# Designs tried in a protein design chat: VHH binders against Geranylgeranyl transferase type-1 subunit beta (CDC43). Part 54

Target 1, 376 residues: Geranylgeranyl transferase type-1 subunit beta (CDC43), of Saccharomyces cerevisiae (p18898)
Amino acid sequence: MCQATNGPSRVVTKKHRKFFERHLQLLPSSHQGHDVNRMAIIFYSISGLSIFDVNVSAKYGDHLGWMRKHYIKTVLDDTENTVISGFVGSLVMNIPHATTINLPNTLFALLSMIMLRDYEYFETILDKRSLARFVSKCQRPDRGSFVSCLDYKTNCGSSVDSDDLRFCYIAVAILYICGCRSKEDFDEYIDTEKLLGYIMSQQCYNGAFGAHNEPHSGYTSCALSTLALLSSLEKLSDKFKEDTITWLLHRQVSSHGCMKFESELNASYDQSDDGGFQGRENKFADTCYAFWCLNSLHLLTKDWKMLCQTELVTNYLLDRTQKTLTGGFSKNDEEDADLYHSCLGSAALALIEGKFNGELCIPQEIFNDFSKRCCF
Below, E stands for the ipSAE of ESMFold2; O stands for the ipSAE of OpenDDE; V2 stands for 0.75 times the mean of E and O plus 0.25 times the DockQ between their complexes.

## First folded at step 16 (VHH; framework vhh_7n9e_1)

Design d25 (from d22 with R59K; at its last look DockQ between E and O 0.81; V2 from the best seeds 0.00; counts 0 for: grease 24.4 > 24.2)
Fold by ESMFold2, look of step 16:
Structure d25 (fold): chain B 376 residues (1-376), chain A 121 residues (1-121)
Amino acid sequence: as target 1 above (376 residues)
Amino acid sequence: DVQLVESGGGLVQAGGSLRLSCAASGFTFSSYRMYWGRQAPGKGREWVSGITRSGSRTKYASSVKGRFTISRDNAKNTLYLQMNNLKPEDTALYYCATEYSDFSLLELDYWGQGTQVTVSS
């Protein structure tokens, strides 16, 4: 009975398209922009437009061609003169020591170019080996996790940079886009055994993934998506998978819990959040956690739509966080629409409809087209 | 820039009370939902209470409901947690928190260094 509510009249599609387009219009039309988040803004905007059936390649491919110049290929000052490459956030802030190329900007740019169908760039200009070497250099040799960028003095991960499941996902997604599929493919560039060890070390005692043994639906989605891209979900024990599914189902706000736990009264019930998902126990529901929780469930079990109340999460998104006057989705019912939640709210709806590839966070039809073109 | 500074912790006998404060700066406090979390030694972090930006809605973990009261004073940029009828299992580092985006894949938590609450048997 977790059937999503599919009323096309309830979705303000034209307003959503305009919302995402406005965010592209606010970016400079050239590489002279100073906003270091430009790659993310492009990604979230064109992903949202793609979800709402805009042909972003035809409409924005020429106008966003300037993002190609954010690709930087450089030679490290190490004994081997290692050549790496990646994407920067701003060319004004570009520092030739490679500390400004980073994994998030690189992934956002690559996914954006896939959505723009810029396959000639992938086949001719992008040096996939130097991209993969950048990923290699970002891996912590002791932990197996990844940092986002390099320190120019050591040519290793920055000593103050975070290293967590987000960057494990980003690293593996980049390698997957570069053509890695088998364990042997990944092992050419990273230590997959240490990476798997790190991911498993982030399992929480009673299910899910998170730092400090605190289950977190966002880190859970990152971990599961990473394992999916590595063809390694089967390495999770059945008990851990069952515990994680149970934990995720309890993140949905309902007066009686999900159908699997119908007899349990939900003491943390908040009527304003009905149907939405929490990212952690005892926190309010947010739009983005609808996506992170649903993606995690989708990766763990084919029965995910029957186990949760997809109709209720659709109602939460459309009735509580969709902004019908401006377009977009807000984090919660007290805030205005913002780009991040607008993209992820739209992605959650698309995932329920079977039109979204949650592992790479792009529409499924775009992923299928890219997969046909991605070969060495 | 963003700072969350907790105070009011200490040693208290079971059955006693404490009031925690969290002074916030570097952001528009009244525009954000706020939370209290805690972490006991050898255990995972748990979220114990949350409050909407106006204070119109509050949320509590079942383990503290009826004993703890979250409140906020938006004019003073301060979050509070009144803790009554304290139990030894409430012993933990308590921290206030909010959420922010750095345009990464996930929203991030921001929390202070915390204030220790120790409840003696």
Scores: ipSAE 0.751, ipTM 0.910, lowest interface PAE 1.1, mean pLDDT 86
Fold by OpenDDE, look of step 16:
Structure d25 (fold): chain B 376 residues (1-376), chain A 121 residues (1-121)
Amino acid sequence: as target 1 above (376 residues)
Amino acid sequence: DVQLVESGGGLVQAGGSLRLSCAASGFTFSSYRMYWGRQAPGKGREWVSGITRSGSRTKYASSVKGRFTISRDNAKNTLYLQMNNLKPEDTALYYCATEYSDFSLLELDYWGQGTQVTVSS
């Protein structure tokens, strides 16, 4: 009878709420120089607030107006006069590449709208087909991967980011939000087979996903989440799944390596990172990798809580990276809290509690509500 | 723009020593953890050593532990790797890297061009 020692919740909920609220309040004034990241800031902040049981739709509905202004619907300069839509990072027209719609901002905006319960706008104003067409135009026909952005005037994608698994996830997530559920649905807008081929090509020899055969927990999470959204996790071999699970478990910092399976002392053990997760081998643990690794494990096996040390990662987050004075979570115990790590740290905790949807990266309750209201 | 410029590589005999330097610019150097990675011919990239912002904690791969020492000078925006008792298996292109978040869902590493280290038997 594992007495769940209901010890007083070490989570400083009020402080976290204030932390995320501060970031939202700063958006009109101090982040003017960061227009490109405003959508991300809104997403991370709203997500964090939602995780800590703030009714964000009631309290922050005013942010919807700003987001809606960044929704652009336009005709591509192509022979087919293709209508696309998405979200831009800035409304300033004199900024280089101001005519770029990008996948990340589009996803962040959509997810924020979902969290803010802007269902009317979502159903009546957003053109889901044109959003999906934007995603279509971002897919590389030669590789199946996605470019991060599209200049709708030149119909040119960014060449620099064309092979990043993040954009595969973001693209598929957008399509999912737009109503795609089956392979047939996805195939209406993208070459799903080529995408799957590309994702599979990013498998590392010893498990996990990453570029250049370098396994990375974040990329692993992105790949697995993508596959999950595509209902294609079964395409992975059992061996690869096992190897990936093993690799992920070894990313949890422990004096005994994988604590449940190894009895020998880890010579590379860092006590300051105890219980935390690494993004890659021989790196320090980070708050964000708690989420990426746990999400990956969660997607791969139902027994993920039995395999990893969830209590230790909780301790790592609450005792080391949680900032009890200011709220939020730092990257590690030596750094100040930042919005990104605060969101993902919170998400990791919520995931452990079964209150977070890691596939779409939003609170589970919000996901449930979205699924009920938006008939796809 | 973030810039990392590695130097100090070269040809050395087994058992010899080298000191690598990485000059950082375009970001607040003291606000980021720094790493050394390497890529040997025909092998994947591996992280060799890491150092926290203040330099208070360091991490080493098992293969280099006791031989390599990472350090940083935040006033000079410079990262160092002292490599002692070099072995032929240490032959690789060595990279300086920083962890940088651009709010694009994942935190990514920024790498320099690298400096070649060749250890002859």
Scores: ipSAE 0.865, ipTM 0.948, lowest interface PAE 0.6, mean pLDDT 90
ESMFold2 (binder alone), look of step 16: mean pLDDT 82; pTM 0.832

Design d26 (from d22 with S104T; at its last look DockQ between E and O 0.70; V2 from the best seeds 0.75)
Fold by ESMFold2, look of step 16:
Structure d26 (fold): chain B 376 residues (1-376), chain A 121 residues (1-121)
Amino acid sequence: as target 1 above (376 residues)
Amino acid sequence: DVQLVESGGGLVQAGGSLRLSCAASGFTFSSYRMYWGRQAPGKGREWVSGITRSGSRTRYASSVKGRFTISRDNAKNTLYLQMNNLKPEDTALYYCATEYSDFTLLELDYWGQGTQVTVSS
């Protein structure tokens, strides 16, 4: 998209800013403590505002107090008296403290605080070692994958919690934020050999990652981002990388790919989805899968913008799922804007523009500033 | 609680037909796009067909296009799959599914327990 201005005229930036601001402004009116998803809502809202160049640290720093209250440090009743820490989603639901901290809320809180530039927190309050030990306790010793929280009865990973690639990514992202970089850094807290084994076991025969040999662009993005943070993308074979790139490119809905050499014009091409990405073979396009597929491609090849049709996905996002009256992006053209797809649609556009850190899901400039300030 | 309950599976001769149903409860069915998937023994799970909220658009895997028809009745909270000209390769556990967010990184699939379709040659 070529414009003579500092930004594309097709993006309703003011409406997007107001959309995200409304979600933060409504939190006090929702009677704090009733919404167990509040940490995620803060993260998605602040991320969206940051993408649209709002100085969130200057304007929304008042959320820091609430988030800091959700940081819990405790001692496990185990043979080693292990000290762990992390973030809970609700203080009302914290019974007992150690079993209610969880990986998603911990990552969302840490990333939100990074975007709010709460560097004193990371230098003085955050106990990085106890946080990393919480991550260690979430690793399944038999598979190398991670669960989201500990069982309050055993102080071990929950046997009923899922242990998929999402939590592998979240675990490694937390350790990375805590300063782990080398294999030795990570090995202090987790079994990286077993983790890599688990990730590789989730490879699908014809490329990509998924469960039950069903390729899925979200799991693919989680796996590739995890490998990137571990400096281990080169452990993927060239054939698997090529197959995965091909699979991801085929997730983009294209009028050329849906046309057949038939006398009848009855192809199953869906013009409403043109340019968008599917999360799995043959499914409908979805705003969030634009981000997950594009992030995966950018991790696999420097040529990703030339290989995929970024103009077409931009058209899908701006013409079909951008909501110009309310701001935000919808999941698809049948729905209203929602916070999750508004954040990820905005992230996809920022990734195309080169302003987004896809591995950590925050604007690149913000990550760079955090790294510089906290000795990165 | 969200529930998706499939029915209508069974044993059928090649060339025959079956109609699968999926009764949905515990969520606003008419607000969600719906899918059918299947898993044959020893093979990966595959997406079969999908339908938009209103039913205005449908999609099919190439292996079933022209033989299967997805439909929905939003007044009855029910998803259907009409399966014609069945082949032995269609033998699988069939399940209906939808996507939802549990406010982690990814949308998740919620799917039912499935109904077995067995096509004898």
Scores: ipSAE 0.670, ipTM 0.873, lowest interface PAE 1.4, mean pLDDT 85
Fold by OpenDDE, look of step 16:
Structure d26 (fold): chain B 376 residues (1-376), chain A 121 residues (1-121)
Amino acid sequence: as target 1 above (376 residues)
Amino acid sequence: DVQLVESGGGLVQAGGSLRLSCAASGFTFSSYRMYWGRQAPGKGREWVSGITRSGSRTRYASSVKGRFTISRDNAKNTLYLQMNNLKPEDTALYYCATEYSDFTLLELDYWGQGTQVTVSS
């Protein structure tokens, strides 16, 4: 009878709430220079607050007005006069590229609205078809991958980041939010086969996903989440899944072997990173990679909690990277808390508790509510 | 814009030593972890060494542990890699890298152009 020593929750919930609240309050003033990242800031903050059981819809409904203002519907300058829509990062017209709608801001906005329970807006105001068409226009016809942004005046996508797996995930997540569930649904807007082909091409030899045959836990999570949303995880070979699981388990820093119950000492062990996860081989453990690795494992196997050392990662987060004075989580034990790592650290904990949907990167309760209320 | 400029590479005999430098600009150098990576011909990129913001902790790949030493001078915005007892297998293009987040779900690594290290048997 493993007495779950219900020790007092080491989580400083009140401090975390205050930490995320501070970031939301600073948005009008201190982050004015970061207009491009405002949607992300809102997303990470609201997500964090939601994870810590704040009724964000009741408390922060006023932020919906601001987000709604950033929703743009326009006619694309193409021969077909295609109507597209999405969210912009800034309303300032004098910014170079102000005519760009980008995938990340669109996803962050949509997810934030979902967390804020803005269902009326989803059903009556948002044009899901035009959102989906925007995603369509972001897909590269030659590779199946996605550009991050589209200039709706020039109908040109970003040339800089067209092969990044993040944007594949973001694109598919947007379509999912817009109501796509089956391959047929997705095929209405994107070349799903080409997308799948591209994702598969990013498989690394020894498992996991990454660019240039360099496995990366974040990219792995993005790829797997994308496949999950497309109901296509079965397309992965058993061998690749096993290799990927093994690779991910090796990313957890342990004084003992990388596998649970392994007794062999790790010669490269760093006590400061004990229990944490690396994003790549020979890197330091980071708070964010706790989420990416755990999410990946969660998607690959139901036995993921038995395979990895969940207690150690919890200890890593709560004892090393959690900031008990200010709230939030740092990247590691030497850094100050930041919003990004605070959100993902919180998400990792929630994932372990079964309270987080890693596929859409939102709390499970919110996901459940969204699924019930939005007619897909 | 983040800029990383590597230098100090060259041809050296086995058992020799080199010191690589990376000049950083366009970001607050002292606020970020720094890494050295390398890519050998026909092989994938690998991380060789890492150093925390203050330099209080360092990490090394098993292949270079005991031979390489990473260090940083935050006042000069410069990262260093002292390479001793070099081996032919250390032949690679060496890159300086920083972890930088653009708030788009993942943190990305910025790399320099690299400096070539060739170790002759």
Scores: ipSAE 0.865, ipTM 0.947, lowest interface PAE 0.6, mean pLDDT 90
ESMFold2 (binder alone), look of step 16: mean pLDDT 82; pTM 0.835

Design d27 (from d22 with F103Y; at its last look DockQ between E and O 0.75; V2 from the best seeds 0.76)
Fold by ESMFold2, look of step 16:
Parts: C-alpha cells; sequence; structure tokens
Structure d27 (fold): chain B 376 residues (1-376), chain A 121 residues (1-121)
C-alpha cells in the first residue's frame, strides 16, 4: 500500500511510466532509422517500466510476443554445417545471411523475454546450443575478445567489426542465460583463458578498465560484470581492486574536497554536477555513469553504499536529470530525456534500493524468478 | 558519416602558443558536448578539456587549467582549443571527440585522427 520510498516522493513515477510506454507505442510507426534498434528500445522500455512496478508480463506479453519472430536459426556454410541462432533487429531490413543476427540484439531480446516471463519459449523454442555456438563463432581466436556478428565471406568474426569489453560482457551474459555456470560449461563454447587474458590486458595503471590505458567506468562495469558471471573476480589482485575502488569513488563530484587526490582528480568542483559521477577523469557528470560507477562499486565491495554518497547521487538524478514534465532522465542538465539515460538513471536508483541485479542488468526480482524457473 | 578533422598543430618553443581547430560534419554539432583529448608518446590517452553544447560551461584537466581555453562556434560547426604558455609535457597527438549512442550498452567516442603538437624545451 505504501510505496518503497518514504515520505513525499520526488520521483515522478506516473510520468516515467508514460515516458517508457510512449517508446513502445512508437515502434510500429518508427521511421526506418529506428527499425534496426527495436530490441534495444524494447529492452530499455520494459526494464524501465518493470523498475517502476509495472507488471510488464501481464500488460505487454501478448503485444510483444511478436519478438519471437526475430529469432533466426541458420546453417553456416562451413565444413561441419554448423547451426547457429540469434536475434535480428528488424525483419523488414532482414537479409537472409548468417551475419544478420548479432550479439547485442540477442542479449536484449533474451533479457526482454525474461522480463516478460516467457519461460515456455526458453523451454520449447529457444535452441540454447545453437545460440551458444553463435557466441563461439564471434570470439576472436587471436585476442579472445568478441565481435558483434559474423562476416558472411568467412563465417568468422568480422575483421572490420569492433571488439571491446562490451561484447565480452554480452557474450558471457548470453552463455549465462543459456545455462553456463562453471568454467567447464563456458569452455564448451568459448576459450575462457583467452577471454580472461584479454580482460586483464584492459586493466589501466591506476585502476579500472579502459581503452588505450584511459580508465572508463563503462568499460570497468562491463569487465567486472563479465568476471562476476565467470566467477572470476578473485583473479584480480587486491591492489588492483583497491585502486579501482579508489578511482571509482573519485568519479563522484563532491563539494568536500579536503583530500589532495580530490583536487588533482576533480580539477574543479562544478556545482551543476554535484553528486553525479564522471565516466572518465575530469569529464562532466552524466546520468548513465551514475549507474556504471555504482554497479562497479557494488561488484567490488559490500561496503559501496558506505563508501560513496548515495544520497548525493540520488539528488543529482532527481534534481538535475529527471525531467518532471515529460518523464524520463536526460544525459545531462542541458538535454531532453532519452530512452537510454532514462533506463540507466532508473536502474541506478533501483540499485541503491537493492532492487536491481547489476550482473545481468535486470530487476532483482525478475532475476530471482528466472533463476528458480530455468535452473540448469 | 561522422567526421572530425583536427588542424593547427605544429612545432613551438616552450612558452609559445597554438590554436587547434576541429571541423565537424555528419551530425548536428550544436546538439553535442565536445571534448579535446591527447596522447603523449608511451602514455595512455588523456582527457584535456570539454565544453557543453551551448558553451555555457567548460572543464579542464588540472595540468592545463589556466593555460588552455576551449571554445566552439556552432554556426561554423567548429571546436577550438587555444593553448598558451606551452610546456614540453604538452607534446602529444591532440584529438577532438564527442560521445554518441549506437544503442549498445555504452555510449561510444568518435575521435578524429588528431593533430601533432610538439613543444621544444
Amino acid sequence: as target 1 above (376 residues)
Amino acid sequence: DVQLVESGGGLVQAGGSLRLSCAASGFTFSSYRMYWGRQAPGKGREWVSGITRSGSRTRYASSVKGRFTISRDNAKNTLYLQMNNLKPEDTALYYCATEYSDYSLLELDYWGQGTQVTVSS
């Protein structure tokens, strides 16, 4: 009967629900540019609705059942006639080639179906082994990292596709959803030693993970979540974990700069960003980096809420980036709400409340139900 | 599609000045926050300075604060970095950048190819 928040709520819950609902309504009438992103739009929208206590399976399960048609199973033209499967973003733009499925759309669709509680699909239609084989084919044999799709000429990972920590996380998350838990489970489909080697090579000198030795909280969250799903966080040295916690704490913009490191790492205090988190040193605070930094801290230490100022980041989100007239959250105080930052701002608030599973980026209650229903 | 082209680098003696430019195309420049970064030999990339889309707020790394000034001309789709009182440690390849979403998990950076700044002691 009472909401989870005590006292008069500063969260404009009805506006947020309407904001996410509008994005689902736009899918049939979206211009061609949005058709390739339909799985992401669905995921961010129903995740946001679920965070705000909408029973998305009851309300949207029938309407979104068409997502099942985006599941494509195909046979590679290789020596073994390998069968792979995954999800496409748009059937209108669907080209009947092995490279039309990709890892991000596959993860977004799987997570969306978990939130819709479409367990019959997982038990009857989803071919977990062909999904896992698709993940296998996306792994770079030389680096151990992953690309998002296959090159139609080689039936191997695209030579021009990017391969960074995002796709390592996506690959491992898909395998986890398909039932992989132990190292032996993962090793059936991927080279976990090469993958771990790649992840470790992305460590930065002063802690955290990044590209070109520039630490970045988004890559840090992807790396840590990947290691958590692989039960491999303990492969990080104690020093690196401490350096990373310190680096993440310094990303919070704070008016109390009594420490030498705060003055060096946050060149000047910016009241407009107070309480928010930067994605990289000295950058402006950003709604999504509240989530990426908090999730990283949450994975590294049980004391994360005692170490950072969660009240201040809540104030940043609600006072600076929540859009009370339209619903949603913006990237920063200069922009309008957008779907990505609306979902991740909401997720950051839910993580602080203990209601969000950071490893799979879904509400904790949804994860618990999935785990009970689809144990492997 | 998106293109960022830096110019204005060169060789300069310590204490000197340079002005870098970044010509942007393929996106609505005035809708995006913009950044300068740099990479010195043997070091990782370093964020240098950023500016909001209207130019109302700017930020600087502590190593360049007071010496560098970021600005933008939204009518010309151009980002600038005025670098004064240059020091040998400012020697680096300088890049302009912006963040964008491709509807993956993270926002990505667009970086230009960069322009070399070399400061002699």
Scores: ipSAE 0.662, ipTM 0.872, lowest interface PAE 1.4, mean pLDDT 85
Fold by OpenDDE, look of step 16:
Structure d27 (fold): chain B 376 residues (1-376), chain A 121 residues (1-121)
Amino acid sequence: as target 1 above (376 residues)
Amino acid sequence: DVQLVESGGGLVQAGGSLRLSCAASGFTFSSYRMYWGRQAPGKGREWVSGITRSGSRTRYASSVKGRFTISRDNAKNTLYLQMNNLKPEDTALYYCATEYSDYSLLELDYWGQGTQVTVSS
C-alpha cells in the first residue's frame, strides 16, 4: 500500500497566480516594446492561471475586447480575391502596405479565446473558413510545410522559417480549432499528404524529430501533436516509436541512468538537473523540456508514467525551478522565473496529473468544454 | 540582432591544443547559457560543451570530457573553448550558440558562422 504521503502540496499556487496576473497587468505598459509577442504573453498567462484553477473567463473577460480588435479579415491580392483572416500581434503593424498575418499569433489568440470561453465569438463572429484559408495559403506547395506569416498584399510567405515543424503544428492546430477532425476535413484546406510526408521526412535516424537529423524534444512534441491531431500517429513505425521513446527517456537527467529502475550510475550526471529533461543531447535540463518530453511520451505510449521518472521531474520543477517567493518557474535553478517556462512548467505538472491536453496545449477541462460547446 | 562570431580555429597536429573564442553581441550575454557545438563532415551537429550564465556549472560531451574546457567572460561578452589533446575525430566546424526564446512556442538556438578546426594525424 504505497501510502501516497499526501504531503502538503509543494506548489505555491497563490504565488503562481500572482505571477501570471502580473504579466497580464503589465501588458499595457511594460510590454509595449513587445507588441509582436502580446498574443503569446496573453496565452501563456491565461494558460497558467487556468492551470492553477483561476476562472479566467470571469476574471479577464474584458481582455476579449482587446483580442478581438486584433482579428483581421482581408482580401488577398490574388486573382481569386481570396478572403483570409487571422490575428496580428500589433495594431500598429496593421499599416496599409506592411501588414502580415501571423500563424503563431493566430493560434495563441484562438487558444486564449477558448480559455476565456468566448464561444459566442467563435460561433458568430469568427470566420473559420477564412482562417482556414489563411492556413491554406501558408502551406508550401513544394514541401507541405508552412510559412509562419503571410503578406496579404504580396501573397508571399516568409522565406526565413518555412521548414520549421512548429508551424506545421500551429497550422494544424488552427485548423483543428476551426473544426477539422478528419483527413477529409483537413484536405479541404491543406495538402495533408504532403504535410505528412514532410513530417515523416523530419524523422531522425535514432528516433525523435528534428531538423538536419538532429533530434529535438520540442520538435518531437510538435510533430507528434500534429500527427495526433491528424489522427495519424499510426503512420509511425513501431520501431520509430520505440526509438523515440528510448531517446526521450534518455533526455531525463538521472544519477541511475536514463531508464527507470536502472541501477548503473550516470557518469555525466549533474545533480542540479536531477529529474529534469534535456531538449537535446548534452544540453542542460530546462523546465520547458519537461513538458515537451512528457507530452511526447504521453502521445506515444499509455505507459509513459511507468517508463519515465515522473516523481523526479516533479521534484525538479517544484524544488529547483519553482520560485517560491515570486511565483513562476525559471528555465533552470539559476534563472529568474519567466512567463514561458512558468507556463510550460505548470503545464508539465498538469499533464502528469491528467489535467492538461498536450495536443492543443490547454487545460483538459477547457478542452472538454470547448469540444462540447463548439459545433464541429 | 543576435550576433555570434567564432574565432581561433585552424590546423593542428594530433595531441595539440587550440583555444576558440566567441564574441557575442546583440543580447545580454550574461543572462544566457552558452554552448559550443560542432559538425564534422558527413555527420550531424553535436553539442560539445555548455556553460551556465555565471559559469558555475559546465557540461561536456563524453567524447571531449577531460580534454576540453569551456569558460566565459561576461564582462567581455566572450565565450571560450580550450581544446587540449586534440584528436583527428575532433575535426569539425565549431559553432558558438545561445538559447534564446522569442515566445514562439519553442526556444531557438542562435549560431555563429563557425570556425574550422582540423586535426591532422
Scores: ipSAE 0.868, ipTM 0.949, lowest interface PAE 0.6, mean pLDDT 90
ESMFold2 (binder alone), look of step 16: mean pLDDT 82; pTM 0.841

